VH-VL binders against Rho GTPase-activating protein SYDE2 (SYDE2). Designs and how they scored, part 2

Target 1, 120 residues: Rho GTPase-activating protein SYDE2 (SYDE2), of Homo sapiens (Human) (q5vt97r660to779)
Amino acid sequence: IDAFRHYSFSDQPKCSQYISGLMSVHFYGAEDLKPPRIDSKDVFCAIQVDSVNKARTALLTCRTTFLDMDHTFNIEIENAQHLKLVVFSWEPTPRKNRVCCHGTVVLPTLFRVTKTHQLA

## First folded at step 10 (VH-VL; from m1 with heavy chain D57E S106Q)

Design q5
Fold by OpenDDE, last read:
Structure q5 (fold): chain C 120 residues (1-120), chain A 124 residues (1-124), chain B 108 residues (1-108)
Amino acid sequence: as target 1 above (120 residues)
Amino acid sequence: EVQLVESGGGLVQPGGSLRLSCAASGYSISSDYYWSWIRQAPGKGLEWLAYIDWSGETRYSTSLKSRLTISRDNSKNTLYLQLNSLRAEDTAVYYCARSEYFYETQGPYYFDYWGQGTLVTVSS
Amino acid sequence: DIQLTQSPSSLSASVGDRVTITCRASQSVSSYYLAWYQQKPGKAPKLLIYDASDRATGIPSRFSGSGSGTDFTLTISSLQPEDFATYYCQQYGSWPYTFGQGTKVEIK
């Protein structure tokens, strides 16, 4: 984890570009999770690209505010700007999956110079 | 308790511009919600204008896209709307509203919190 | 775009009356994604019903929503003095999201 570069979305300049290609995403974990509001501790992590759901993990057990993960996905993107990594949990009311935590990455800026990154 | 407070309304000449603000309290505007602007002409119905999510992704009403800009300032926890080339038909109460972000969502769903609105009158 | 047409545009009723408002969509609304709002003069709309039939937090049981596809209904089982207002339906099944023109419930 110490090898990861701290990435602050708020510090990123406004993006006016788009990128396309095949992207590999590996999840190591998520922190600062809002606990599920129901007895169930099941959560899942979703990969969204510009508000489009691309992939998701299987259900994971949320035991603490930190969620350990070890999942890799290969995602094909076209004319994309933002990668959203969102942890969701089921809520019986309103029968939808609510956000536990999320992170956003500006893709064009990230891949401008190098093609491999480890972000926290 | 979530509170939304719109400001910036008033009398504007045709051809002018409006810039409205929506100050949010009780919840971070950069958190897990959609934030929208919705307007209502006097005695008329509601018209959705634009939204922005935490990633800065925006969407606009097709008919007004060329004149609208939605933005935010996270440090001020404030949402903004700019509408240019104002016309008489832009006269309305402008509301900011919040919509929860769900996995099933492709945009804002229903609006659970609204500001009190700010009136913009376009008249010569 | 999905157009929502409410019926009636206005109605007069008395306290205790059963009130029914209809919202008809020009095409099918996906996943029951229909909401109802109440708006009083000089105030912002207030969410009453979401997902066609689920009451928002704090909404009295006298308010109920039903319907699917193109036809939705808001029912007030026994109208109370505070219920005189304008009601709007809103679909969020397809972009762009749209509202009905409103139904004003006035005191008889």
Scores: ipSAE 0.792, ipTM 0.920, lowest interface PAE 0.5, mean pLDDT 93
Fold by OpenDDE, fold request of step 11:
Structure q5 (fold): chain C 120 residues (1-120), chain A 124 residues (1-124), chain B 108 residues (1-108)
Amino acid sequence: as target 1 above (120 residues)
Amino acid sequence: EVQLVESGGGLVQPGGSLRLSCAASGYSISSDYYWSWIRQAPGKGLEWLAYIDWSGETRYSTSLKSRLTISRDNSKNTLYLQLNSLRAEDTAVYYCARSEYFYETQGPYYFDYWGQGTLVTVSS
Amino acid sequence: DIQLTQSPSSLSASVGDRVTITCRASQSVSSYYLAWYQQKPGKAPKLLIYDASDRATGIPSRFSGSGSGTDFTLTISSLQPEDFATYYCQQYGSWPYTFGQGTKVEIK
């Protein structure tokens, strides 16, 4: 993580562009997790492109505010702008998976210069 | 406690523009929710206009897309709505509302918190 | 788009009455994704029911929701003075999400 470039979504300029193609995403971890309820420490990480769920991990055990991961996903994107990396946990009410933490990447601006990135 | 307060309403001439604000307190608009604008013409039902989620993704009503812009200022914890080329039929109370973000969602589900609304009257 | 039609558009009732409002969708609403709201004059809508039958936090037990597919119902088992208002259904099973035209519950 120390070798990763800090990426702040809020600092990104407004993007009017879209990109398409095949993207490979490696998950190494997630930090600043809102702890799940004590009765369940199970979480999973989802890859969302705009409003579409593209992939997710199996259930992982959340022990601390940092979640170690080692997952790779190949994702097809079409006319996309935002890559969302979201950690979810089950909530019995309203019987849905709620956000534990998240990150957003603006895809067109990211791939404007280089095709490989390590972001934190 | 979550509180939403709309402002910016008033009387506007046809062809003009409105810019509304929704000041949120008690929760960050950049955390894990959808934030929508919904309007209600006098004596009529509710019409969803646009949303922005925590990731900055936006979506607009198809019929109004060309005239609408939803945005936010995280530093001010404020949501905005811009509507151009105003018409008489744009006369309405404009509400901002919150919807929780779930894995299962493809947009704002139900709206659990609403502002009190701000009235926009489009008239010559 | 899914159109929601509420029935009736208005009704008169007395305190203590059982009130039933229906919401019919032009096509099936997926995953029971139907919400009900209460709106009083000059106020914003208030969430009552979500996912067709789950009560929102703080909503009295006299409010209940049921239904699936194209037919949904909001029931007030015993109408209270504070329940005179306009009620709206909303579907979020298919984009774009839409609202019913409303049902006004008036005092008889």
Scores: ipSAE 0.781, ipTM 0.918, lowest interface PAE 0.5, mean pLDDT 93
Fold by OpenDDE, last read:
Structure q5 (fold): chain C 120 residues (1-120), chain A 124 residues (1-124), chain B 108 residues (1-108)
Amino acid sequence: as target 1 above (120 residues)
Amino acid sequence: EVQLVESGGGLVQPGGSLRLSCAASGYSISSDYYWSWIRQAPGKGLEWLAYIDWSGETRYSTSLKSRLTISRDNSKNTLYLQLNSLRAEDTAVYYCARSEYFYETQGPYYFDYWGQGTLVTVSS
Amino acid sequence: DIQLTQSPSSLSASVGDRVTITCRASQSVSSYYLAWYQQKPGKAPKLLIYDASDRATGIPSRFSGSGSGTDFTLTISSLQPEDFATYYCQQYGSWPYTFGQGTKVEIK
């Protein structure tokens, strides 16, 4: 994990640009998970581009506040700004999938110089 | 306990601008929720104006997009709305409201918490 | 856009009455994504029902929601003094999410 570059969304400047193309995303894990219910250990990770769901993992078992993952997705993006990585968990009330943790990446800024990144 | 308190309303002349604030307490405004502005003209129904989510993504009413700006200050846990080029028909009570962020959604669903609203009157 | 039309726009009722309000959508609302709100004068709307038939936390059992597709109903089984207010439906099945014009429940 030391090889990963720390990425802080809050430190990113306002972005007015958009990018398009094919992007490959590999998930290694998610930190600081806060499942809504302690008895529910099933979660999944979703890839959202702006407000659109692009892909998701199968159900994964969450045993700690850190979720180990090994998943790769190829995502086609068009005129996009934000990559949202969100871990969800099912809640029986209101019978929807709620957020356990999330992160956001500003895509145009990220791919301005280099095409490959390892972010934490 | 989540509480939303709007402020900044008042009398404004046509062509002017308003800047409203929504001070949130009991929950971080930069967390996993949608935060919206909704207005209600006197004796009329409800009209959604704009939202901002935890990622900073914003969306606006199509008819008002060119005049609206929704923003937030995380350090103050406050939501803002700016509306320019005011018209008489912009006279309304302006509410801020919260909606939970679900996987199934492409925007705010139902609104579970509302502020008390702040009245903006546009008149010469 | 999905237009929601409530019926009636207003009604007069007495305490203890059964009250039914209809919300008709111009096109089908997906996944039963319809909410109902109660609003009293000078106050913000209060969430009553979500997902067509689920009561929000703290909402009395006399309030119930039903319906699917284009036709939804809010029912108050036995009207109480505190229930005189304006009620709004809202769909969130298709963007942009829209509100009905409201139904005012007045004292007879």
Scores: ipSAE 0.778, ipTM 0.916, lowest interface PAE 0.5, mean pLDDT 93
Fold by OpenDDE, fold request of step 11:
Order: structure tokens, then sequence, then C-alpha cells
Structure q5 (fold): chain C 120 residues (1-120), chain A 124 residues (1-124), chain B 108 residues (1-108)
């Protein structure tokens, strides 16, 4: 984690650009996880581009506030701005998957100069 | 307790612009929800206008997209709506509302918290 | 776009009456994604029912929702004085999400 660049979404300028192409995303883990409100410790991580679900992991076991992961996703993006990494957990009421934690990256700004990044 | 308070309404001339504010308390607007503006013309139904989610992604009503801008200031925990080229038909009570962010969603589902609304009257 | 048509547009009823409001969609609403709201004059809408039949937190048991596909119903089993208001349905099964035109429940 120390080798990763700290990325703050709130510090990013307003983006009016869009990018397209093939993107590879590797997840090492999720920090500051809010545990599920039910007895179940099952969670999953989803890759979202803007408002579209692109990929997700199988169910993972949430044991601490840090979720260890070793997953790679290859996704195609078209005219996109935001990459979202979201951890979800099932809630029986209202029978939907709620957010446990999330991270957001502004894609056009990130790939303006370099095409490879390690972010935390 | 979540509370939303709209402001910025009033009398505006046709062709003008306005900026509405929605001050949120009890919850961060950058956490894990959709935040929408919805309006209601006098004696009429409800019309969704725009939303912004926790990631800053925005979406607008197709018919009003060219005249609307939804934004937020995280430091003030405030949601904004700018409406340009005002018309008489834009006369309405404007509400801000919250919707939870679920994996299953492609936008705001139902709206669980609403502000009291602010009246905008467009007239010469 | 999915158009929601409520019936009736208005009705008169007395305290204790059973009230039924219908919301018909121009096409099938996916996954029972329909909500009902109550709105009193000068106030914002209040969520009553979500997912067609689930009551929101704090909503009395006299309010119930049912239906699927294109036909949905809100029922007030025994109308109370505080229930005189306008009621709206809203679908969120298909974008763009839309509202019904409203049903005003007035005192007889």
Amino acid sequence: as target 1 above (120 residues)
Amino acid sequence: EVQLVESGGGLVQPGGSLRLSCAASGYSISSDYYWSWIRQAPGKGLEWLAYIDWSGETRYSTSLKSRLTISRDNSKNTLYLQLNSLRAEDTAVYYCARSEYFYETQGPYYFDYWGQGTLVTVSS
Amino acid sequence: DIQLTQSPSSLSASVGDRVTITCRASQSVSSYYLAWYQQKPGKAPKLLIYDASDRATGIPSRFSGSGSGTDFTLTISSLQPEDFATYYCQQYGSWPYTFGQGTKVEIK
C-alpha cells in the first residue's frame, strides 16, 4: 500500500472529457469497510463505469475493516468518466445490495499523461 | 436525522436564470446516495429533473438537459441546481430528495427523504 | 417512457372507509419497482410504499400496496382524519423513472 499513490476524488477538478478503450483493473483490497448490518459476513466487489455495472467478484468473507482481494478485471469502456470500485452486501430489507465502501477515479484526468497507475 | 432545506426560490423574469440550494444535514452528500431535484408545478404532478450520485456522476431530464446543471459542494454539504432560460412553465415548487445507492440501481429508485421545497415563479 | 395513470383522479370518502387507488402503467414495470407517496398541501411527498408492497419505516399498517406488471393498487383499510391528502405512484423499473398524475382523497 505504501507504494501506491494516494488518490483523493474530492481534489479532482471538474472533468468535461471522456475516454474509451480497454482497461485492466487489479484490486488488492478495500479499506474502511463498513460491516454488513446483518449476521452475514458475505460481501462482493463491483466494478462500475459511470452508472453501469461492468464486473463483480464472487462472494467474499468480510472479517475486518480491510477486505483482502486479488482480482483482475478487463473491461471495455466507451465515452466514460468515472471508475467506481464498490463493495456491496445483501440486506434482507429492502432485499437489495447496500454499499459497504467505495472509491471513485476520474478516468480522463488519470490517463491524460500516463496509462498505468497504482492508486490507494 | 437527515434533513434537507431548499433555498433560492422567488420571482424571476422570463429568460433569466436561477440557482437553487439544498443544504443537507445529518448525512454527507458524498457518502453513498443519489441526490435529485424534483419539481411540481402548481396543482400538477411530480417531475424528476436531475440527480448527482456520491461519485459526482450526473444525469438530467432529456427535455431540460440543455438548461440544467446539478452540482454540489462537499465542504458545505450542499446540493445546487442551476436553471437557465427560464420560462413560465418552469414555475413550480422545487424539491431536493435522497435515494439510496444499491447495486441493482441504474439511478435513484424511490425517494426516502425530501426537503420542504422552494417556490420559483417565472413571470414578467 | 412508462406512463402511469392513476384512478380515480379524485375521490370523496369518510373516516373509517376503505379506500382503493389504482396505478396503471403503459407497459410492464420490472421487478415490482413501484412506490407510493402521500402529499399534504404545502408539504413534500412522503414515502409510503416501495417495491409495490413493502411499507416504509413508520408507515401505519392500514396502508398496503399490491400489484405487478401494469396494475398496482394502494389500499387504506380504514381511512383516518390525517389520511386526507394526494397520493402518487412512481415506477423505477425502467428509465426514465416516472410519476402518476396523483389521486386526491377528500373528506365527504
Scores: ipSAE 0.775, ipTM 0.915, lowest interface PAE 0.5, mean pLDDT 93
Fold by ESMFold2, last read:
Structure q5 (fold): chain C 120 residues (1-120), chain A 124 residues (1-124), chain B 108 residues (1-108)
Amino acid sequence: as target 1 above (120 residues)
Amino acid sequence: EVQLVESGGGLVQPGGSLRLSCAASGYSISSDYYWSWIRQAPGKGLEWLAYIDWSGETRYSTSLKSRLTISRDNSKNTLYLQLNSLRAEDTAVYYCARSEYFYETQGPYYFDYWGQGTLVTVSS
Amino acid sequence: DIQLTQSPSSLSASVGDRVTITCRASQSVSSYYLAWYQQKPGKAPKLLIYDASDRATGIPSRFSGSGSGTDFTLTISSLQPEDFATYYCQQYGSWPYTFGQGTKVEIK
């Protein structure tokens, strides 16, 4: 199963269904980033599934509140419900990478299927 | 100015319930942080209870999760802790605390801001 | 769960003394993920040290941290009257994140 994502969600939906499969997520950019810190001019984008890091981009230079990119994440998901897309500031060691912006998607809401079979 | 203010503590009988509030000012609780409740019994150490993160995902101390509920109201910029089936050993000062949301963690790291605490006393 | 045991549980020292507090973990703590807090009576804890050795903003240089793995140390190089407090270590290398039992520092 392949999927394409253009949107992010910030709310906490109540959904009990789960999705498994292979998914492709195209990420074109982000707006309203936190201003880059003096020491952190680079960012990266990560995908978290049910709060577990699954994939990330290489470092990208960002000097504004906009990030323009064209990146495809190919991820394998199993019994998953939530997808988070998070842009982090890269921080030098010993620092930790902090959030610039975020969004969340409830996966079962995006994958609605109805299966019907005909009896001969 | 950024502040965290706990309220809702007081005297309660064993078996009772109480809802604690943590009002944040100066920033949004739905931003890019973890929000935790931590308690300290009189003369004892610190015990982490639960967190809620910016996305609304929650996690609880294993020993207490059946009796606690953490929640939030983003429009009031306030987080809550519901305490049920209270026992004498739940007597403590309850703090709310903030932690950065880092890529490298799957939960709160260290806590850089703490409220003043609210005392809960469970006595018959 | 990683249990943290602090040593000593309590100590008395004079102004100007060098004070050393240890925190021993029941399992190795990954990546120096250990913090130290100071708590004065009736007050909330205050972050002193994070990532084993980095001072939090506004913390005097007399406070220092060191260690890795299972053994961590907080040192106060020249004890001041305002340093009367209880000190706690906290690990965040493995969930659930846990605190030490505390070390009370009393100034003679």
Scores: ipSAE 0.292, ipTM 0.690, lowest interface PAE 2.7, mean pLDDT 77

